# Ledger of designs, part 341: VH-VL binders against q8ixk2r445to577

Target 1, 133 residues: q8ixk2r445to577
Amino acid sequence: FFGMLQNKGLTDYCFDYNPPDENQIVGHQVILYLCHGMGQNQFFEYTSQKEIRYNTHQPEGCIAVEAGMDTLIMHLCEETAPENQKFILQEDGSLFHEQSKKCVQAARKESSDSFVPLLRDCTNSDHQKWFFK
Short names: E, the ipSAE of ESMFold2; O, the ipSAE of OpenDDE; V2, 0.75 times the mean of E and O plus 0.25 times the DockQ between their complexes.

## First folded at step 16 (VH-VL)

Design u52 (framework fv_zigakibart; at its last look DockQ between E and O 0.95; V2 from the best seeds 0.83)
Fold by OpenDDE, look of step 16:
Structure u52 (fold): chain C 133 residues (1-133), chain A 119 residues (1-119), chain B 107 residues (1-107)
Amino acid sequence: as target 1 above (133 residues)
Amino acid sequence: QVQLVQSGAEVKKPGASVKVSCKASGYTFTGYAMHWVRQAPGQGLEWMGYINPYSGGTRYNEKFKGKATMTSDTSASTAYMELSSLRSDDTAVYYCAREKYTEYYFDYWGQGTTVTVSS
Amino acid sequence: DIVMTQSPSTLSASVGDRVTITCRASQDISNYLAWYQQKPGKAPKLLISAASTLQSGVPSRFSGSGSGTEFTLTISSLQPDDFATYFCQQYYSYPYTFGQGTKLEIK
């Protein structure tokens, strides 16, 4: 699966990665933003290694969860996907992080109207449902 | 260079409708949310709402629900805002404004369209 | 809705003066604040975003500070081109709201 990764509950919002420096693509947080269909910062791929890969820039970035964190951070993809980069996109649309055993949920950032994907206990909320478009 | 060019001034009678256009150029029209802001004479700026030209999704200020309708034509790279049931207090300059990508403030503005409602 | 209150509403100053405009938010908006300059018959122009980030092409005499509920726009040395109306805007939450404006006029 590839393309925009859109949230079901938070209508019209997609995974978005917009690093301040295109030459430094790792270490920043993945956010949610209005879907625009241009690819680029909203183009992701779910790979056979269970990675969520950001393919717009080289070297390739893969979404990771750092220890003790609930945010999604861009790391470099590795030959063998590390445990903290493994996700399961389930048939029901839930995006499950294997290592933390939590689900990715569209959440409000700091009570603002900005949004980010965060790890939360898995529920049947549409805010935890995702699909590629 | 990014440009937003709006339609010309309008003079309408109460009860009429008016449709203001905002033609975008210099960037990918569908890639940025387009907002509308009005400024009544001697008053401040009021946010009316936005449209996502890619999806057609909109969000309105509650104050302008039922008053303003936002649409877009991707083939023409143009955003539209229609005002219905015009009243005298709808007299204002209406601006389209582009949202800075992922930042939510407005980096580019149209020149404004004056709408005058008078009997 | 978040209410943005600017002060003063009108400010008279001379070229070379240091001027400060204040914007207060009715609740904590972190740094989600922008400043705009508007001249008569013209659209607003973005000056500062994120409370303190000067936009490209804006003279360095402009600066913004603040976080939470109180914010300031400062012009270190007023120039003739700076006489205009200034607006603050929060983009913390919908509906976005603006201050009522500060008209900076020549003394």
Scores: ipSAE 0.878, ipTM 0.948, lowest interface PAE 0.5, mean pLDDT 96
Fold by ESMFold2, look of step 16:
Structure u52 (fold): chain C 133 residues (1-133), chain A 119 residues (1-119), chain B 107 residues (1-107)
Amino acid sequence: as target 1 above (133 residues)
Amino acid sequence: QVQLVQSGAEVKKPGASVKVSCKASGYTFTGYAMHWVRQAPGQGLEWMGYINPYSGGTRYNEKFKGKATMTSDTSASTAYMELSSLRSDDTAVYYCAREKYTEYYFDYWGQGTTVTVSS
Amino acid sequence: DIVMTQSPSTLSASVGDRVTITCRASQDISNYLAWYQQKPGKAPKLLISAASTLQSGVPSRFSGSGSGTEFTLTISSLQPDDFATYFCQQYYSYPYTFGQGTKLEIK
């Protein structure tokens, strides 16, 4: 799949990656932002290796979760996807992180009205449901 | 150069409606939320809400729900804000303001449109 | 709604003076605070975002500090162009709210 990864429960919001320095894309957190359809910072690819790739930049970025963390961080993609970069987009729309056994949820950043994807225990919440648009 | 150019001043009678426009140039219109902010005479600034011009999605300050309607025309790179059932206390300068991408604060403002409501 | 309270409401100062304007939020807003300058008959102009980040093209004599509930805008050496009204604004949660303004006038 290619496109905007949108949240079902938090409508009008998409995965977004806007690194402070476009030449250094590693190590920054993925956010959620109003969907805008331009295919730049909101354009992601879900691969056969179960990666979520940030494909508008070379070298390509892949979303990862570091051990013990709940935040989605950009790493460089590798030839064989590391376990911490593998996500299963299930038929019910849940986005399951294999290594941690948790699901991606739309959550408030610092209790504010800005939002980020975070790992949480899997539930049936629409805030844990995602689809490509 | 980012530029927001608003429509001209309006004088209206109570009960009328007014539609203020905000034409954007110098950036990709659909990539940025457009906010509206009012400033009544001698008063501070009040946030009214925003429109996402890509989706047409809106959010309103509860104070202005039912009073303000925000729309946009992507082919014209123009946002609109309509005020209905005007009263004298709707007299104010109305600004459009662009949200900084992913940062939420307002980096560019239109010049303002004065709406005067009087008998 | 988050109430933003500025002090002072009016500040008289001379060219070359150092001035400080404060802004208090009714709850913790982290660093989600902007400062704007507004001259008569004109739209607000963004000076500072994230409590302390100076915007491009804004003179270095402007600075901001604070987090949580208390924030400060400082102008280190006033210039004639700096006489204006200054507003703080929180963008932590909707509805976004502004301080009532501080009018900085020539002494």
Scores: ipSAE 0.693, ipTM 0.898, lowest interface PAE 1.4, mean pLDDT 92
ESMFold2 (binder alone), look of step 16: mean pLDDT 94; pTM 0.949

Design u53 (framework fv_zigakibart; at its last look DockQ between E and O 0.90; V2 from the best seeds 0.78)
Fold by ESMFold2, look of step 16:
Structure u53 (fold): chain C 133 residues (1-133), chain A 119 residues (1-119), chain B 107 residues (1-107)
Amino acid sequence: as target 1 above (133 residues)
Amino acid sequence: QVQLVQSGAEVKKPGASVKVSCKASGYTFTGYAMHWVRQAPGQGLEWMGYINPYSGKTKYNEKFKGKATMTSDTSASTAYMELSSLRSDDTAVYYCAREKYTEYYFDYWGQGTTVTVSS
Amino acid sequence: DIVMTQSPSTLSASVGDRVTITCRASQDISNYLAWYQQKPGKAPKLLISAASTLQSGVPSRFSGSGSGTEFTLTISSLQPDDFATYFCQQYHRYPYTFGQGTKLEIK
């Protein structure tokens, strides 16, 4: 799949990657922001290796979760997908992170109306349901 | 350069409606939420809500639900706010303000539109 | 709703003075706080975001500090151009809310 990765429960919000330094895309957090058509910051590719790629930059970025963490961070893609970069987009819309056995959820940052995708125990919440558009 | 140019002052009687426009230039209109803020004479500022011009979706301060309707026209790079069933306490200056991409605070403001409601 | 309370409501000062305006939030807003300057008959102008981040083109005599519930705007050496009303605004949770304003009058 390729396009904007939108949340079902938190309507009108999409995965967004806006690194502070456009020349250094590794190591920054993926956020959720109002869906828009500007630039390529909200366009991602879900690959046959179960990666979520940010391929508007060379070398390409792949979303990862570091061991023991719950935040989604940009890493460099590798020839064979590392375990921490593998996500299963289920038929029901859940986005399952294989290594941690947790699901991606739209969550408030610091109890605010600013949002980020975080790993949480899997539930049937619409805030854990995602689709490409 | 980013500019937000609002429509001119309006004088209305109670019970009427008014539609204020905010024409954006110098940036990609659909990439930024547009907020509306009012300021009654000699008073502070009140946030009214926003529209996402990309999707057309809105969020309103509960105080203004049923009073304000926010829309946009992408082809004209223009946001609109309509006030219905005007009362004298709707007299205020109404501002549009652009949300800073990913940061939520307001980085650019329109010049304001004065709406006067008098019997 | 998060109530923002500014003090003082008016402040009279001379050119060259150091002035401080405070803003208190009714609940923890982390650093989701902006400061605006408004001159008579004009729209507000953003000075500071994230409690302390000075905006491009804003003179360095302006600074902001604080987090949680207490915030300050400081002008280190007051200039004639600084006559205005100053507002704080939280953007932590909807509805966004503003302080009532502080009118800075030059003696």
Scores: ipSAE 0.800, ipTM 0.924, lowest interface PAE 1.0, mean pLDDT 93
Fold by OpenDDE, look of step 16:
Structure u53 (fold): chain C 133 residues (1-133), chain A 119 residues (1-119), chain B 107 residues (1-107)
Amino acid sequence: as target 1 above (133 residues)
Amino acid sequence: QVQLVQSGAEVKKPGASVKVSCKASGYTFTGYAMHWVRQAPGQGLEWMGYINPYSGKTKYNEKFKGKATMTSDTSASTAYMELSSLRSDDTAVYYCAREKYTEYYFDYWGQGTTVTVSS
Amino acid sequence: DIVMTQSPSTLSASVGDRVTITCRASQDISNYLAWYQQKPGKAPKLLISAASTLQSGVPSRFSGSGSGTEFTLTISSLQPDDFATYFCQQYHRYPYTFGQGTKLEIK
């Protein structure tokens, strides 16, 4: 699966990664933003290694969850996907993080009208359902 | 190089409708939300709403629901705002403004379109 | 809605003066605050975003500060080109709202 990773509940919002330096792509948080279909910052791929890869120049970035955090941070992809980079995109659209045993949910950032994907206890909420478009 | 060019001034009678256009150039039209802001004579700026040209999704200020309708034509890289049932207090300069990507403030503005409603 | 209150509404100053304009938000908007400059018959021009980030091409005599509910725009040494109306805008929550404006005129 590849393309824009769009949220079902928070309509018209997609995974978005826009690092301040295109040559330093790691260490920043993945956000949600209005879907625009241009690719680039909104192009992701779900791989057979259970990675969510960010489409950019090499080296490739993979979404990771750091210890004690509930945010999605960009790390470098590795030959063997580390445990903190493994996700399961379920048939029902839920995106499950194996290590934390939590689901990725579209959430409001700091009580503003900006949004981010956050790890939360798994529910049947449409805000926890995602699809590639 | 980014430019937003709006349609010319309009003079309308009460009850009429008007459609203002905003033609974008210098960037990928569908990649940025387009907002509309009005400024009545001697008044401040009022946010009216936005449209995502990619999906067509809109969000309106409650104050302008039923008054303003935002649309876009991707083939023409043009955003439109139609005002219906015009009243004298709809007299204002209307601006289109591009939302800064992932930042939400407005980095580029159209030159404005004056809409005058009078009997 | 979040109410943005600017002060003063009108400010008379001379070239070379240090000028400060204040914007107060009715609730915490973090740093989601922008400043715009508008001259008669022209569209607003973005000066500062995120409360303190000077935009490219904007003279360094402009600066912004603040967070939460209190914000300021400062012109360290007023130039002839700076006489205009200035607006603050919050983009923390919809609907976005603007201050009523501060007209900076020649004394």
Scores: ipSAE 0.673, ipTM 0.897, lowest interface PAE 0.7, mean pLDDT 95
ESMFold2 (binder alone), look of step 16: mean pLDDT 94; pTM 0.948

Design u54 (framework fv_zigakibart; at its last look DockQ between E and O 0.92; V2 from the best seeds 0.78)
Fold by ESMFold2, look of step 16:
Structure u54 (fold): chain C 133 residues (1-133), chain A 119 residues (1-119), chain B 107 residues (1-107)
Amino acid sequence: as target 1 above (133 residues)
Amino acid sequence: QVQLVQSGAEVKKPGASVKVSCKASGYTFTGYAMHWVRQAPGQGLEWMGYINPYSGKTKYNEKFKGKATMTSDTSASTAYMELSSLRSDDTAVYYCAREKYTEYYFDYWGQGTTVTVSS
Amino acid sequence: DIVMTQSPSTLSASVGDRVTITCRASQDISNYLAWYQQKPGKAPKLLISAASTLQSGVPSRFSGSGSGTEFTLTISSLQPDDFATYFCQQYHKYPYTFGQGTKLEIK
């Protein structure tokens, strides 16, 4: 799949990657923001290796989870996807991170009305349901 | 250069409606949420809500639900706010304001549209 | 709704004075706080975001500080162009809310 990765429960919100320096795309957190078609910040590819790949700009980035963390961080893609960069988009829309055994959830940042994707225990919540558009 | 140009002042009778426009230029209109903010005479600022011009979806301050309707015309790069069933306490300057991408605060404002409601 | 309370509501000062305006939030808003300047008949102008981040083109005599519930805007040496009304605004939760404003007048 290729497109904007959207949340079912938090409507009108998409994965968004907006690094402070567009020439240094590694090491920053993925956020959620209002869906828009501007630029390349909300376009991702879900690959056969189960990566969520930011490949509209070079070098290509892959979403990863660092050990012991619950945040989604941009890393460089590797030829063979490492386990911390693999996400299973299941038929029910859940986005499962097998290494941590947790699901990606749309979550509030600092109890605010801004949002980020975080790993949480898997539930049936629509805030854990995702689709490409 | 980013610019927000609003429609001119309006004088209305109670019970009427008014539609204020905000024409955007100098940026990709559908990439930024457009907010509306009210300032009644001698008073502070009140946030009214926003529209996402990409999706057409809106969020309203509860105080203005049923009073304000926000729309946009992407082909004209223009946001609109309509006020219905006008009352004298709707007299205010109405501003459009652009949300800073990913940061949520307002980086550019229209010049304001004065709406006067008098009997 | 998060109530933003500014102090003082009016302030008389002379050119060269150090001026401090405070803004208190009714609940923790982290650093999701902006300061705006508004001159009569004009739209607000953004000065500071994230409580302390000075916007481009804003003179360095302006500074902001605070987090949580208490915030300040400081003008270190007041200039004639600085006489205006100043508003704080929280953008932590909807509805976004503004302080009532501080009118800074020439003494």
Scores: ipSAE 0.749, ipTM 0.914, lowest interface PAE 1.3, mean pLDDT 93
Fold by OpenDDE, look of step 16:
Structure u54 (fold): chain C 133 residues (1-133), chain A 119 residues (1-119), chain B 107 residues (1-107)
Amino acid sequence: as target 1 above (133 residues)
Amino acid sequence: QVQLVQSGAEVKKPGASVKVSCKASGYTFTGYAMHWVRQAPGQGLEWMGYINPYSGKTKYNEKFKGKATMTSDTSASTAYMELSSLRSDDTAVYYCAREKYTEYYFDYWGQGTTVTVSS
Amino acid sequence: DIVMTQSPSTLSASVGDRVTITCRASQDISNYLAWYQQKPGKAPKLLISAASTLQSGVPSRFSGSGSGTEFTLTISSLQPDDFATYFCQQYHKYPYTFGQGTKLEIK
């Protein structure tokens, strides 16, 4: 699966990665933003290694969850996907992080009208449902 | 090189409708949300709402729900705002403004369109 | 809605003066605050974003500070080109709201 990764509950919002320096793509947080269909910062791929890859830049970035965190951070992809980069995109649209045993949920950032994907206990909320477009 | 060019001034009678256009150039039209802001004579700026040209999704200020309708034509790289049931207090300069990508403030503005409503 | 209150509404100053305009938010808006300059018959021009980030092409005599509910726009040494109306805007929550404006005029 590849393309824009859209949230079902938070309509018209997609995974978005826009690092301040395009030459240093790791270490920043993945956010949610209005879907624009241009690819680039909103183009992701779910791989057979259970990675969510950001393919716009080389070397390739993979979404990871750092210890003790509930945010999604861009790391470099590795030959063998590390445990903190493994996700299961279920048929029902849930995006499950294997290591934390939590689901990715579209959430409001600091009570603002900005949004981010965060790890939360898995529920049947549409805010935890995702699909590629 | 980013430019937003709006349609010309309008003079309307009460009860009429008017449709203002905002033609975008210098960037990918569908890649940025387009907002509308009005400024009544001697008054401040009021946010009216936005449209995502890619999806067509809109969000309106409650104050302007039923008054303003935002649309877009991707083939023409143009955003539209229609005002219905015009009243004298709808007299204002209306601006289109581009939202800075992922940052939500307005980095580029149209030159404004004056809409005058009078009997 | 978040109310943005600017002060003063009108400010008379001379070239070379240090000018400060204040904007207060009715609730915490973090640093989601922008400043715009507007001249008569023209559209607003973005000066500062994120409360303190000077936009490209804007003279360094302009600066912004603040976070939470209190914000300031400062012009260190007023130039003739700076006489205009200035607006603050919060983009923390919908609906976005603006201050009522500060008209900076020649003394």
Scores: ipSAE 0.730, ipTM 0.912, lowest interface PAE 0.6, mean pLDDT 95
ESMFold2 (binder alone), look of step 16: mean pLDDT 94; pTM 0.947

Design u55 (framework fv_zigakibart; at its last look DockQ between E and O 0.92; V2 from the best seeds 0.79)
Fold by ESMFold2, look of step 16:
Structure u55 (fold): chain C 133 residues (1-133), chain A 119 residues (1-119), chain B 107 residues (1-107)
Amino acid sequence: as target 1 above (133 residues)
Amino acid sequence: QVQLVQSGAEVKKPGASVKVSCKASGYTFTGYAMHWVRQAPGQGLEWMGYINPYSGKTKYNEKFKGKATMTSDTSASTAYMELSSLRSDDTAVYYCAREKYTEYYFDYWGQGTTVTVSS
Amino acid sequence: DIVMTQSPSTLSASVGDRVTITCRASQDISNYLAWYQQKPGKAPKLLISAASTLQSGVPSRFSGSGSGTEFTLTISSLQPDDFATYFCQQYHSWPYTFGQGTKLEIK
């Protein structure tokens, strides 16, 4: 799958990656932002290795979760996907992070009306359901 | 160079409607939310809401829900805001403003459209 | 709604003066605060975002500080071009709201 990774419950919002310095794509947080169809910052690929790749930059970025954290951070992709970069996009739309045993949920950032994907205990909430478009 | 050019001033009677346009240039129109902000004479600024030109979806300040209708025409790179059932207290300057990508504050503004409601 | 209260509402000052304008939020807005300058008959112009981040092309005599509920805009040495109305705006929560404005006048 590839394209805009959208949230079912938080409608009109997509995964977005907008690093402060376009030449330093590693180490910044993935956010949710209004879907816009411009590609690049909202263009992701779900690979056979269960990676979510940010493919518009070389070297390619892969979404990861660092140990003990709940935020989704950009790392460099590796030849063999590390366990912290493996997500299972299930048929019900849940996005399961294998290493942590948690699901990706659309959540508020700092109690605001801005949003981020975070790891949370898996539920059947539409805020934990994702699809490509 | 980003530019937002709004339609000209309007004079209307109570009960009428008005449609203000905001033509964008210098950037990809569908990539940025377009907001509307009003300023009554001698007063501060009030946020009215936004439209996502890509999806056509809107978010309104509850104060203006039912009063304002925001639309866009992507082929013309133009956002519109229509005010209905005009009253004297709708007299104001109406601005369009572009949301800074992923940052939410307004980095570019139209020149404003004065709407005067009088009888 | 988050109420933004500016002080003072009007400020008289001379070229070369240092001035400070304050903005208070009715609840914690972290650093989700912008400052705008508006001259008569013109649209607002963005000066500062994230409470303290100076926008490109804005003179370095402008600075911002604060977080949570208390914020300040400082102009270290007023220039003739700085006489205008200044607004703060929170973008933490919908509806976004503005302070009532501070008119900076020549003394």
Scores: ipSAE 0.753, ipTM 0.911, lowest interface PAE 1.2, mean pLDDT 93
Fold by OpenDDE, look of step 16:
Structure u55 (fold): chain C 133 residues (1-133), chain A 119 residues (1-119), chain B 107 residues (1-107)
Amino acid sequence: as target 1 above (133 residues)
Amino acid sequence: QVQLVQSGAEVKKPGASVKVSCKASGYTFTGYAMHWVRQAPGQGLEWMGYINPYSGKTKYNEKFKGKATMTSDTSASTAYMELSSLRSDDTAVYYCAREKYTEYYFDYWGQGTTVTVSS
Amino acid sequence: DIVMTQSPSTLSASVGDRVTITCRASQDISNYLAWYQQKPGKAPKLLISAASTLQSGVPSRFSGSGSGTEFTLTISSLQPDDFATYFCQQYHSWPYTFGQGTKLEIK
């Protein structure tokens, strides 16, 4: 699966990665933003290694969850996907993070109207449903 | 190089409708949300709403729901805003404004379109 | 809705003066605050975003500060080109709202 990763509940919002420096692609947080269909910052791929790859830049970035965090941070992809980069995109649209045993949910940033994907306890909320478009 | 060029001034009678256009150039039209802001004479700026040209999804200021309708034509790289049931207090300069990507403030503005409603 | 209140509404100053315009938000908007400059018959021009980030091409005599509910736009040494109306805008919450404007006129 590849393309825009769009949220079902938070309509018209997609995974978005827009690092301040195109030469420094790791270490920043993945956000949600209006889907624009141009690829680039909204182009992701779900791989057979259970990675969510950001394919716009080389070296390739993979979404990871750092210890003790509930945010999605871009790391470099590795030959063998580390445990903190493994996700299961379920048939029902839920995106499950194996290591934390939590689901990715579209959420509002604290004290703002900006949106980010965050790890939360798994529910049947549409805000935890995702699909590639 | 980014430019937003709006349609010319309009003079309408109460009860009429008007459709303002905003033609975008210098960037990928579908890649950025287009907002509309009005400025009544001697008043401040009022956010009216936005459209995502890619999906056609819109968000309106509650104040302008039923008054303003935002559309877009991707083939023409043009955003439209229609005002219906015009009243005298709809007299204002209307601006289209591009949203800064992922930032939500406005980095480029159209030159404005004056809409005058009078009997 | 978040109410943005600017002060003063009108400010008379001379070339070379240090000018400060204040914008107050009715609730905490963090740093989601932008400043615009508008001249008669022209569209607003973005000056500052994120409360303090000067936009490209904007003279360094302009600066912004503040966070939460109190914000300021400062012109360190007023130039003839700076006489205009200035607006603050919050983009913290829908609907986005603007201050009523501050007209900076020549004394």
Scores: ipSAE 0.752, ipTM 0.916, lowest interface PAE 0.6, mean pLDDT 95
ESMFold2 (binder alone), look of step 16: mean pLDDT 93; pTM 0.936

